# Ledger of designs, part 5: VHH binders against ATP synthase subunit gamma, mitochondrial (ATPC)

Target 1, 283 residues: ATP synthase subunit gamma, mitochondrial (ATPC), of Arabidopsis thaliana (Mouse-ear cress) (q96250)
Amino acid sequence: ISTQVVRNRMKSVKNIQKITKAMKMVAASKLRAVQGRAENSRGLWQPFTALLGDNPSIDVKKSVVVTLSSDKGLCGGINSTVVKVSRALYKLNAGPEKEVQFVIVGEKAKAIMFRDSKNDIVLSVTELNKNPLNYAQVSVLADDILKNVEFDALRIVYNKFHSVVAFLPTVSTVLSPEIIEKESEIGGKLGELDSYEIEGGETKGEILQNLAEFQFSCVMFNAVLENACSEMGARMSAMDSSSRNAGEMLDRLTLTYNRTRQASITTELIEIISGASALEAAK

## First folded at step 14 (VHH)

Design z8 (from w3 with G106N)
Fold by OpenDDE, last read:
Structure z8 (fold): chain B 283 residues (1-283), chain A 123 residues (1-123)
Amino acid sequence: as target 1 above (283 residues)
Amino acid sequence: EVQLVESGGGVVQPGRSLRLSCAASGFTFDDYTMHWVRQAPGKGLEWIGNIYRSGSTFYNPSLKSLVTISRDDSTNTLYLQMNSLRAEDTAIYYCARFPKYYSWSNRETFDYWGKGTLVTVSS
């Protein structure tokens, strides 16, 4: 192997290391920006959970799994994880009289799930991740889902952010007004709603509808932000790993370069000496 | 080519009923969620309701008691039944299709619209 070839490889690896390092820093910056938002969003959905409970095991006829993924790659296995969980939910909720459908958010999950579950996908939304969506935008997305997908239960699958190196696949469940009403009749905090006078002339059904819609928007907003954090964290980790690997490779190549260089020098010296000797012999 | 053509609009007296039709071509309703929307003079677009692929319907709560959406799959026609019409119901009514797949960056509320049909409620 020529010294030039090794040098060229070193240059390439060094460039990779620089690029991945830069990408890590960009991801870190983005993470800082979205993390604060994610934390602040927790206060939006928590009251609903307190009021309505979290009923992930609720048995309903129509389940819709909302799978949140990234649009961009280079973020490790976070997308495969949400897809895995989504598929598991499908299996758990599928039955002869039970329907499960998918709403896919993000290009990466779409790419995966369209291969084997295309017929079960009722809605796909991509190219959301240029910037984390704000609440207004997420609300529009939520409205799109609500107005176009029929459900008894929405099961939102996303990666909850814990740290740069840790995310937890999470499922949040939002029930339809009809299901909420049924559950309230059986017993719960909402059962007491009937004891209160509804102000403004709204019907119980209207109130429940508004509540469910608002809940969904809040949950979606939090989920989108959490997922964005997880994506950035995963990307940081991936880029860091790549940079380290590149560094190790560079070290190996450096050793190779030195060896090759020494060998080349030795060869040149031998050639010079041999040439000189030949000239002397010719005199 | 996908086409939506609304019909049935006109001038009606208050308290009367009117049924609008939307004839679709180039696709079948059972594959898409379809919507009725309206735009009153000087006002923004108002969502009336939808009919899901299953045939179930979802309505604007403010209009729920006044409207019924249905479809005939054999003729691929969507209907909007309006009852007890008021002056406030004067608008151009549109049938619209919601896409199954879309990019957020290029988001359009609906991928196809009809030209609309004018409903005028006047005494």
Scores: ipSAE 0.839, ipTM 0.947, lowest interface PAE 0.5, mean pLDDT 92
Fold by ESMFold2, look of step 19:
Structure z8 (fold): chain B 283 residues (1-283), chain A 123 residues (1-123)
Amino acid sequence: as target 1 above (283 residues)
Amino acid sequence: EVQLVESGGGVVQPGRSLRLSCAASGFTFDDYTMHWVRQAPGKGLEWIGNIYRSGSTFYNPSLKSLVTISRDDSTNTLYLQMNSLRAEDTAIYYCARFPKYYSWSNRETFDYWGKGTLVTVSS
């Protein structure tokens, strides 16, 4: 191995270290920009959950699994985890008189699931996070799903953010207005709506429709923000690890470079001495 | 070549009924959610409703009792039945297709539109 080969390798490793440090900084900046909003959005739908429920085990005929994933990789197990949970939900909710379909957000889950679940994918959206997220944009996505995907229950699969080293796979369930109305007529906890005044000329069914649509947009907004935070945190961790590994490799290459350079100098001295000796011996 | 062609428009009296048709070609019609949208003169677009692959429908609440959307997958035809027509229902009526796969950065809501058919409700 030559000193130039080692030196070229050192240059490449140093560049990798610079690149991964920059990627860590970008992920950290993006995380700081969205983290507070994700945390604040957790409270946005809590009153509606108390009224409308979040029962992942509710028995319905048509379940739609909304799988939230990233468009870019290098974020640890974020994407494989949501695919695993989505497949588990398929198994739990499928049956002879029940069907399960997928809505996929993000390139990474699409790529994985397209290979074995294509016929069950009714909608796929990519590049959601190309621009800064806000409630208006996510509410448009929620509307796209509502108006183009038929469901009794939506099961939103995402990674809830805990820290740059930890995320929690989470499923949030949103029921169709028809299922909510059926539960209300039975007089369960959803029937608490009967105890409130209905203002204006709206029917109970119209009120439940409006509340379910608002719940869905709020839950989607939180889920998208949480998953974006988890993606950025996981990417920070992955880039930090890559930078440390590059640093360790650079340290080892520095030692190799010094040894190779010393060996090359020794070889040159041997050649000079041997050449001089050969000239002297030829006399 | 995806193509959507509306027909059945014209002048009708208030209180009458009208059925619009949308002939679809160039794609697997029964694999898509289809929509009706209208635009009154000088106004923005108003969504009327959809029909899912299953044949189930979802309507704009303000129009729910006035319209019925149906589809015939054997003839690749989408229908809009309108009842008790009013002067405010005067508009160009479009059928539209929602894509199964799309990029948010290139989103245009519907990827294909018909050219529209004019409905005029007047005495």
Scores: ipSAE 0.692, ipTM 0.859, lowest interface PAE 0.8, mean pLDDT 84
Fold by OpenDDE, look of step 16:
Structure z8 (fold): chain B 283 residues (1-283), chain A 123 residues (1-123)
Amino acid sequence: as target 1 above (283 residues)
Amino acid sequence: EVQLVESGGGVVQPGRSLRLSCAASGFTFDDYTMHWVRQAPGKGLEWIGNIYRSGSTFYNPSLKSLVTISRDDSTNTLYLQMNSLRAEDTAIYYCARFPKYYSWSNRETFDYWGKGTLVTVSS
C-alpha cells in the first residue's frame, strides 16, 4: 500500500470529521433556538385534554394520520420511527368500513411512504422548517389540513423531545366536532356545555368547530416544535457519533501510515545498501 | 392545462336562489378537494366551503347564507347552490383547487383558480 494512498484516505476522513463536527454545532445552535419555544408550547394543548379527555383508542370510521418528519436527513432513526408508528396506526384503524389516510409533513417521511402508501396519502407538505417555526405558520398548516382532509379523528405522530439522546414517539389525537359531541357523555366538561348559556349568537356546533380547530392548531404547533427539537437532538447525536468514528479511523490510518512509511524507508535503505555492495563487489 | 371556469352568476333579487357551476378540465377532478371562495367589493377573500373527494362537505361556520356545495365527477363539475340570497352575498365567486402536494416555501392557498363569476344581489 502506497503511503500516498493512506495519506489521501486520512485527508478524506479528516474532512468528514470536520464536517460532522461543524454540523453538530449547527444542530446544537438550532436546538437551543427551538427548545425554549417547544417548552412554552407544552401548555397549549393541556386545557383541551382536561376538557375533552384523552381518547387515543377511539374507534372511528375515518382516521387521518398526520406524520411529522424532517426535511433533511442525517438525524438518525427519528423519521423511520414516526413512519413505523404511522403504519402501525394504519393497521390498527383500517378495516372494511374504516378508512385511514395519511397527511405527511416533511420530505423524509414522504420519500419513505410514497413507496408503498402513495394511494393513502392525501396531503404532503415539505419545507415547513425552512424558516423559523411560529404559531401563525402552523395555524395555517392546520387550517389547510382541516379544509382539505376529511376525518373523524386526526392522529398526529411525532417525536417528543426529552433530551439529545432521548426521543419518545408520540401520538396525539384530535377529534372532529361530531365525534366530540358523541363522546361528550363519556367524560369531560363538554358534556356540560348544554348547561351553559351561549353568548353572541353562536351555535353549539360553531363552538365545537372552533374548539376543534383551535385544539388541532395547538396540538400541531407543539408537535411540530417537539419534532424539530427531536430532529436537532438526533442530528447532534448522529454527527457526534460520526465524528468520533472518523477520529477512530484516523487513528488507525495514522498507524498504518507510519508502518507503511517505515517499511518504505527500510526498503529504500536496503536497496541502497545492496546497490552499494554490488558496486563494491564489481570493483 | 388545468382550467376552472365558473358560470351561473348574474343579478338576482334578495331572497332568490342561485346555482353556480364550475367546469374543471386538464386534471383528474375526482382526486381533488375543491373549494368555493368569494370576494365582495372592497373586502378580502372569504372561504365559503369545500367538498372532499368523498362528496362530503365542509362549510365556513361564519356564513350566514345557506349554501350547498356538490360535485359531479362524471362531468367534472363543481356546484354552489345559494339560497335566500342577501345583498351581502354580492361578490365574485371563485372555484379553486387545493393541491395534494406542496412545499411550504412556495405555498399558495390554492394552486388553481377560476376567473370568477359575479353575483349581484339587488332589489
Scores: ipSAE 0.841, ipTM 0.942, lowest interface PAE 0.4, mean pLDDT 92
Fold by ESMFold2, fold request of step 20:
Parts: C-alpha cells; sequence; structure tokens
Structure z8 (fold): chain B 283 residues (1-283), chain A 123 residues (1-123)
C-alpha cells in the first residue's frame, strides 16, 4: 500500500470526522429548540383521564396502529424500535373477526413496513418534520386520520424522549367515542355526565366526539414532539460515535503511514547504496 | 387513469329531494375513503361529509340532517342523497378521493376530484 494511498485515506477520514461533528451540532441545536415544548405537551390530556377512563388494553374489533418514524436516517434504533412495537401490537390485536391496520408517519417506517405489511397500511404520511412543527399542523394531520381512517382504538407508537442517550418506546391509546360510551355503561363515569345540563343542547354523542377529537390531537402533538426529540438525541449519539471511530481510525492510519514512509525511505536508500556499489564495481 | 364523474345535477324546486352519483374508475374504489364537497356561487369549498371503506359516514355538522352518503363497491359508485333542498343548496357538487400515501410538504386535501355537477334550486 503506498504512502499516497494512506495519506488520501487519512484526508477522507478527517473530512468524515469534520462532517459528523457538524451534524452533531445541528442535531443538538434542533433538540434545544423543541425539547421544552415536548416536555410541556406531556400533560395536555392528563386532566381528562378520570372522566374518559384509562383502559389501554381493551379488547376491540378494529385497532389502528399509528407508527411514528423519522424521514431521515442516522438516528440509531429510533425507527426499527417503533416498527418492532407496531408488529407486536398487530400480533396482540389480530384474530378472528378482529382487524388491525397501520397508519405510518415518516419515510423510514414506511420503507421497512411497505415490503411485508403493505395490505394493512391504510394511510402513510411523509415529510411531516420538514418544517418546524406546531399544534395547528399536527391537528390537521390528526383530522386527516380521523376523517379517513375508521377505528375502535388508535394505538400511537413513538419514542418518548428521556435524554440524548435514552429514549423509551411508548404506546398511547385513544378510544373511539362509541367504545368510550360502551365502557361507561358499566363503569358509571360518563353516566354521571348525564346528570349535568349540557350547554348548547349538544347530545352525549356529540360531546364524546368532540372530546375524542381533542384527545387525539393532544396525544398526537405530544407524540410527534417526543419522537422528534428522540430522533435528534439518537442522531447526536450516532454522530458522536462516528466522530470517535474516525479519530481511532486516524490513529491506526498514522501508524501505517509512518511504517509505510519508513519502508519507502529505506528502499530509496538501498537503491542509492546499490547504485554506488555497482558504479564502484564497474571501475 | 383515475376518473371521478358526477351526475344527477340539474334544476330542482325548493323542498324536493335529489340524488347525485359519482362513477369511479381507474383505481380500487373499495380501498378508499370518499368525500363530497360543494361550492356555492361566489363562495369557498364546503365539505359535506365522507364515507369510509366500511360504509360508515361522517358528516359536516351543519348538514348532517339534510344529507346521506352511500357507496356501492360492486358498481364503483358513490351517492349523495339531499333532502328538503333550499336555494342556498345551489352549488357545484364534487366527489373527491383522499390519498392513501402523501407528502406533508405538498399536501392537497384530495388527490382526485370530479368535474362537478351543478345543482340549481329555484322555483
Amino acid sequence: as target 1 above (283 residues)
Amino acid sequence: EVQLVESGGGVVQPGRSLRLSCAASGFTFDDYTMHWVRQAPGKGLEWIGNIYRSGSTFYNPSLKSLVTISRDDSTNTLYLQMNSLRAEDTAIYYCARFPKYYSWSNRETFDYWGKGTLVTVSS
């Protein structure tokens, strides 16, 4: 291997190190911009849990798994993890007279699941995070799902952000108004709602529809923000590892360069000495 | 080629009923949620409602007592039944398809529309 080839490889590795350090800094900046909003959004729906109940493992006939993934790679296990959880939910909820469908957000989960789950994918949305997210945009996405996908239960799969080195695969469940009403007939919580006057003359069904829509938009907003934070954190970790690997590779290439350069110098000295010896013998 | 063709429009008297049809071709009709939308003269688009793959419907709250959406997957046909028509129901009526796959950055609510059918409610 020539000294020139080793030097060219060292230049390539130095450029990789430079680029991955820059990518880490960009991901860190994006994470700082959104992290507080993600943490604050965690409690948007919590005050209503007592009213609507909390039965995420309820047995329903139509489950829809909403899989949140990224559009860009180089973010560790973010995307493979949500796909694995989504497939586990499929197995758990599928059966005779039961149906499971997927709604996929993000190019990475779409690419993985399209090859073997295509017939179960009812909706797929990409490029959600191309621009900064706000509640209004996520509410429009939630409305797209509500008006185009029929469900008894929505199971939203995402990576909850914990830190730049940790994220937690999470499932949040939103029930249809019909399922909430059916469960309340046994538990009595929403039966107590009938004892209050409802402002505006709306029926119980209309109130439950509005609450379910609000719940879903809030849960989706939190889930999208959480997954974005986890993506940026995982990307920071991946880029840091790549930079360290590049540094280690530079160390090894430096040893190879020194060894190769010494061998080349030795060969040149042998040729000079040999030429002088041949010239002396020719006299 | 995806096509949506509305029919059944025309001039009707107030208080009458009218049924619109939308013939669909060029795609697997029973795999899509379908929608009706209308546009009154000089007004913007007004969403009427949808019908899911199962046949279940969801309506604009302001119109839900006046309309019924149905579908026949064997003939690839979407229907809109309108009752007790009023002058304000005068509009061009469109059927529309919601895409299964789309990009958020170039989102259009519906990827295919019919040419529309005009309904005029007058005496």
Scores: ipSAE 0.728, ipTM 0.895, lowest interface PAE 0.8, mean pLDDT 84

Design z8 (from w3 with G106N)
Fold by ESMFold2, last read:
Structure z8 (fold): chain B 283 residues (1-283), chain A 123 residues (1-123)
Amino acid sequence: as target 1 above (283 residues)
Amino acid sequence: EVQLVESGGGVVQPGRSLRLSCAASGFTFDDYTMHWVRQAPGKGLEWIGNIYRSGSTFYNPSLKSLVTISRDDSTNTLYLQMNSLRAEDTAIYYCARFPKYYSWSNRETFDYWGKGTLVTVSS
């Protein structure tokens, strides 16, 4: 392999190293901007779980799987994992007189699922994470889903953030107000609501509707923030690995370059010495 | 090309009923959730309600007892039935389509609107 070919490869690898280091830094900055909010959002709904229950295995006629993914790649297994879980949920909830549909958030899950699940996708939203996320934006997305997708249960699939090297595939379930009310009538956990003092004078049905809408907004907000954190953490890890690999390649290419150059010089010196010796012997 | 055309507006006396129609063309009508929205003179847009693909409906709570939304997928037509009309129901009424696929960064809520039909409730 010529020294010029090796040198050109070294230039390319060095450029890749610079780019991946920059991408790592950008991901780290974005993670710092959102991580505290994601962690704080984890507790928003917890006090109301005692009232509305946490009943993810309930058998319903219409399940909607909300698949949260990224718009950009190079973030490890974030997107393939949520697609895998979403497909598993489809298999678990499909059947006679049962329907499963998908709501896809993010370009990456859309691209993957469009190949074999397009007819089951009822809503797809991209570029949610293009700008900084806040509750108001996510609550508008939640409203888009509530007003345009009919469901008995929403199964929200996302990656819960643990660290830059760890994320946990997670499914959060939100039931429609109609299903929650039915569970209350047959002695579900929410049936205890009548024993609480309610200042506003609202009926149980009105309070349940308001709580269910708030539940969905809070769960979606946490899920979106968690998945954004996991994406940025996974991207940091992927970019760090790529930068290290590029550095190792650069080190190997440098050694190859130096050895190739030295071998060429040595061969040239041997030819000169051999030629001079032959000329001297001819005298 | 997607088109939504409202009809059935006009002048009506208080207490009467009125049925508005929205003729849809250029898309697979039964794949979409459809909406009715109105705008009273000098006021902002007010969402009236929706109808899902299944035919189920959800209404603005303040209008729930006064309106009924229906759809006929065989004729690609959306309907708004309004009862016990009041002077404050005077508005331009629009039908609107919610997209199946959209980008958050250029979100407009509804991707297609009708031109609107004026309903005037007087005397």
Scores: ipSAE 0.708, ipTM 0.883, lowest interface PAE 0.8, mean pLDDT 84
Fold by OpenDDE, fold request of step 20:
Parts: C-alpha cells; sequence; structure tokens
Structure z8 (fold): chain B 283 residues (1-283), chain A 123 residues (1-123)
C-alpha cells in the first residue's frame, strides 16, 4: 500500500470526523433551542386528556394515522420507528368496514411510505423542519389536515423525547366531534357537558368542533416539538458514533501510515547501501 | 389541465337564495376534497367550507347555517347553496382544490382555483 494512498484515506476520514463532530454540535445547539419549548408544550394537551380521556383503542370506522418524521436524515432509526408504529396502527385499525389513511409529515417518512402505501396516503407535508415550527404554523398545518382529511379518529404518531439517547414512539388520539358526541351519549365523560349551559348561542356541536380543533392543534404542536427534540438527540448520537468510529479508523490508518513510511525508508536505505556496495566492489 | 369554472353568480336581493356551481375538469374529481372560498371587497380570503370525498362536509362555523355544499361526482360538479343572503355575503366566490402533497416552504392554500363568480347582494 502506497504511503500516499494511506495519507489520502486519513485525510478523508479526518474530514468525516470533523464534519460529524460539527454536526453533533449543531444538533446539540438545536436541541437546546427546542427542548424548552417541547417541555412547555407538554401541558397543552393534558387538559384534553383529562376532559376527554385517552381513547387509543376506540373503535371507529375512519382512522387517520398522522405520521411525524424528520425532513433530514442522519438521525439513526428514529424515522423507521415512527413508520413501523404507523404501519402497525394501520393493521390494527384496518378491516372490511374500517378505513385507515395516512397523513405524512416529513420527508423521511414520505420517502419510506410512498414505496408501499402510496394509495393510503391522503396528505403529505414536507420541509417543515428547517426551522422549528411555532404554534401558529402548526395550527395552520392542523387546519390543513382537518379541512382536507375526513376522520373519526386522528392517531398522531411521533417520537417523544426522553433523552439524547432515548426516544419513545408515542401515539396520541384525537377524536372527531361526532365521535365525541356519540361517546358522550353513551355515558362518556363528556356526558357531563350536557349539564352545562352553553353561552353565546353556540350549539353543542360547534363547541365540540372547536374543542376538537384546538385539541388537535395542541397535540400536533407538542408532537412536532417532541419529534424535533428526538431528531436532534438521535442525530447527536449518530454523529457522535460516527465521529468515534472515524477516530478509530484514523488511529488504525495512522499506524498503517507509519508502517508504510518506515518500510519505504528502509527500502530506500537498502537501495542506497546496495548501490554503494556495488560501487565499492567495482573499484 | 386542471380547470375549475364557477357559475351561478349574479345580483340578488337580501333574503334570497342562490346556488353556485363549479365545473371541474382535468383531474380525478372524486379523489379530492373540494372547497368553497370567497373574497369580499377589501377583505381577505374567507373559507366557506369543504366537502370530502365521502360527501361529508365541513363548514366555517360562521357560515354553517347559511350554506350547503354538495357534489356530483358523475358530472364533476361542486355546488354551493346559499340561503338568506345578506349584503355582507357580497363577494367573489371560488371553488378550489387543496393539494395532496406539498412542501411547507412552498405552501399555497390551494393548488387550483377557479376564476370565481361574483355574487352581489343588494336591495
Amino acid sequence: as target 1 above (283 residues)
Amino acid sequence: EVQLVESGGGVVQPGRSLRLSCAASGFTFDDYTMHWVRQAPGKGLEWIGNIYRSGSTFYNPSLKSLVTISRDDSTNTLYLQMNSLRAEDTAIYYCARFPKYYSWSNRETFDYWGKGTLVTVSS
């Protein structure tokens, strides 16, 4: 192996190490920026859960799985995980009289799911993660979904941030006003709402609609932020691993380089000595 | 080419009803949720409502009591029935399609619009 070849490889590996290190730092910075927001958003959806309950196993005819993923790669298996869960939900909720459709958020999930589930995808939105979305933006996204996708239940699949090295695939369920109303009629927690006087001339249905919309926006906002945190964490981990691996490779290459260099020097020395000896012999 | 052509607009007296039509062509109509929107003079675009593929509808709460959206997939036609029209309902009415796939950075509210039909409510 040529010393030059080894040197070139070393240079390449060193560059990889530098890039991954830099990417790790960028991800870390971004994580810090979004983590506080995510934490603060966790309280937004909780009141709804308290009010409406958590109904992940509700039997409905029309389920829509909202799959939240990243737009960028280099974040480990975080996107494959969310897709896996989404597909599982599809299987669980699909049936002869049950329809399941996908709303995909993020380029990575889109890329995966368009391969085998294109016909079930009713809406896809990409390029959301260039900057962390604010609530207003997420609300617009939520509106886009609501205004264009019919559902009995929205099942939002996202990675809940736990730590830099850990995320938890999570499903949040938002029910349509109609389903909420039906549940209320059969003795659900919302049955108590009937005991309240509706002020302002709004119908119960209108109130439920507003509630559902607001719930969805809150859940989506939290989910988007959690997913962003998870992405950054996963990227940090991935980049750290890559950087370490590059470092190890660099160490190995350095040894190889030194060996190759020494061998080359030795060869040259032998040639010189041999040449000198030949000259002496010729005298 | 995707085309949406609104019709049925005109001058009507307050309290009257009007039915608008939107003829769709150039795409699989029954595969899309369709929308009605309007723009009053000097005001922004206002979403009226939609009709999903199933025929179910979702309305702007402020207009729900006054409008009914329907569709005929056999003729690729979208309808907007408006009742009890008021002066404030004076606007250009558009039928519109929402994209199935879009980039957030290039987000448009709708990917296709008609030219609109003018509804003037005047005594």
Scores: ipSAE 0.849, ipTM 0.953, lowest interface PAE 0.5, mean pLDDT 92
Fold by ESMFold2, fold request of step 20:
Structure z8 (fold): chain B 283 residues (1-283), chain A 123 residues (1-123)
Amino acid sequence: as target 1 above (283 residues)
Amino acid sequence: EVQLVESGGGVVQPGRSLRLSCAASGFTFDDYTMHWVRQAPGKGLEWIGNIYRSGSTFYNPSLKSLVTISRDDSTNTLYLQMNSLRAEDTAIYYCARFPKYYSWSNRETFDYWGKGTLVTVSS
């Protein structure tokens, strides 16, 4: 109705467009800072998995699902996806003599799962990615989990980064040293470790424990980096979509403004002419 | 109102055994992993070991044959049994609770500590 109202709304939408473009650029910068590190960390644990076991579907009595999520929103389906996978893992591994517990990283999965799964959550950590993390810091988180949560299998749920428009829900499994030892005896893997020369005074059991702990730290490091990349990629996509929507709204408002301005000018001219005619008719 | 109160410290002769207690109150004790930590005079903190909710334990490898951690969830009490005590075991012994929920930005390893109980191993 008013050209002032339309123009003021155009200014507001334009500011939103500028803000979402800036947020996209910040997310893009953060993605570039972490993407190379995530890609470089992808193969780090593969030799350890081959040595220590490669049966992610193994039936164990105590499963712990480590759910990686973000602390901030506006990142598409990143967080709902890992919660959905975590709940599926719960159903798959729960049973009369089986227990499933959750370790939750990130505010968003915590908020969702506290409503209906709180009794199964044994550990929750937030603000992990507030500052960039290195391997040493993630290894401290891994130690927190190892020293405070019992498990036969840890199942780390995260979004592996593929591109800014695609991420892959992924489950990485780390077995306890005890389970690895049992499976190795059945599968004939016990002797592989004995075939290597071992320098130092450590026993086979101590070496297996150290290797399993290192595997978990490496898998966690990669998973944290991958999920951070996926979060930033999804945020870029969301901000790009918001900027495009703002641009489309600006286009429609511009058309409305131009039509309103032309109608207002026409009305003003008609009013002037009509008023002058009425005055002439009277005087 | 979470409280951890250690007791059972004192002077003990080398080679003897000692059992420390930690009375817990103000929280659901059986929901938490509990830890023992000690600090010898002029030294840093040394982690002794933990006890999980299930009663399973994990010990500092250098102390494994010398200590046993147990818990009684019906009395909310954590125990540390120490055997074959040596002069180097002279320290203040603390019980500590690991939080179920924490922020990485404010991480303190343990959210509650006891005030400690002094063990002196001396003739």
Scores: ipSAE 0.716, ipTM 0.889, lowest interface PAE 0.8, mean pLDDT 83
Fold by OpenDDE, last read:
Structure z8 (fold): chain B 283 residues (1-283), chain A 123 residues (1-123)
Amino acid sequence: as target 1 above (283 residues)
Amino acid sequence: EVQLVESGGGVVQPGRSLRLSCAASGFTFDDYTMHWVRQAPGKGLEWIGNIYRSGSTFYNPSLKSLVTISRDDSTNTLYLQMNSLRAEDTAIYYCARFPKYYSWSNRETFDYWGKGTLVTVSS
C-alpha cells in the first residue's frame, strides 16, 4: 500500500470523525431544546390517568397501534424497537373478531412496516418533526387520527426518554368514549363521574368524547416530545460511537502510514546506495 | 380521476329535513374515511362527521342529534341526512376525502373535495 493511499484514507476518516462530532453537537442542542418541553408536558396527561386509570391490558375488539418513529436515520435502534413493540401488540391483540390496525408516524417505521404489514396500516404520517412541534400541531395530528381511524383503544408506542444512553419503549393507552362508558358501568373510578353535575346542557356522551379527545391530544403531545428526546439522545450516542471509531481507525492508519513511510524511505536509500555502488564498480 | 360531486341542496324551511348526496368516482368509499363539512357565510369550515371504512360513523357532538351519515357502496354514494333544520344550518356543504398517507409538511385537511352544495334554511 502506497503512503499516498494511506494518507487519503486518513483524510477521509478524519472528515468522518469531524462530521459525526458536529452531528453529535447538533443533536445535543436539539435535545436540550426539546427536553424541557417534554418535562413540562408530563403533567398534562397525569390527570387523565388519575381519573380514567391506566388500562393497557384492556380487551377490545378494535385496537389501533400508533407507532411513533423518526423521519431521519442515524439514531440507532430506536425505530426498530418501536416497530418490534408495535408488532408484538398486534400479535397480542389480534384474534377472532379482534382487529388491529396501525397508524404509523415517521418515515423510518413506515419504511419497515410497509414491507410486511401494508394492509394493516390505515394511516401514515411523515415529516412530522421537520419543524419543532407545538401542542397545537400535535392536537391537529391527534384530530386527524381520531376523525379518520376507528378504534376502541388507541395504543401509542413511543420511546420514553430517560437519558442520552437510555430510552424505554412505552405504550400509552387511550380508550374510546364508548369503551370508557362501558367500563364505568361495570364499576370503577369512572362511576364517580355520574356524581358530577353536568353543566351547560351537554350530554354525558359529549363530555366523554371531549375528554377522550383531549386526553389523546395530551398523551400524543407528550409521546411525540419524549420520542423526539429519545431520537436526539440516540443520535448523540450513535454519532459519538462513530466519532470514536473513526478516531481509533485514524490511530491505526497513522501507525500504518508511519511504517509505510519508513519503508519507502529505506527502499529509496537502498536504491541510491545500490546505484552508487554500481557506478563505482563500473569505473 | 378522483371526483366528488355533492347534490341535494336547496332552499328549505326551518324544521324540515334534507338529504344530501355525494357521488364518488375514481375510488371506492370502503377504502377511505369520508367526511361531511360545511361552511356558513362569514364563518370557518365546520366538521360535521365522518364515515369510516367499516361503515361506522363519528359525529361532531354539537350536531350528532341532527345528522346521520350513511353510504351506499353499490352506487358509491355518500349521504348526509339532516333533520330539524335551522337558519344556522345555512351553509355550503362539502363531502371530502381524507388521505391515507400524507406528509405533515404538505398537510391539507382533505386530499379531495367536492364543489359543494348550498343549503339555505329560510322561512
Scores: ipSAE 0.841, ipTM 0.946, lowest interface PAE 0.5, mean pLDDT 92

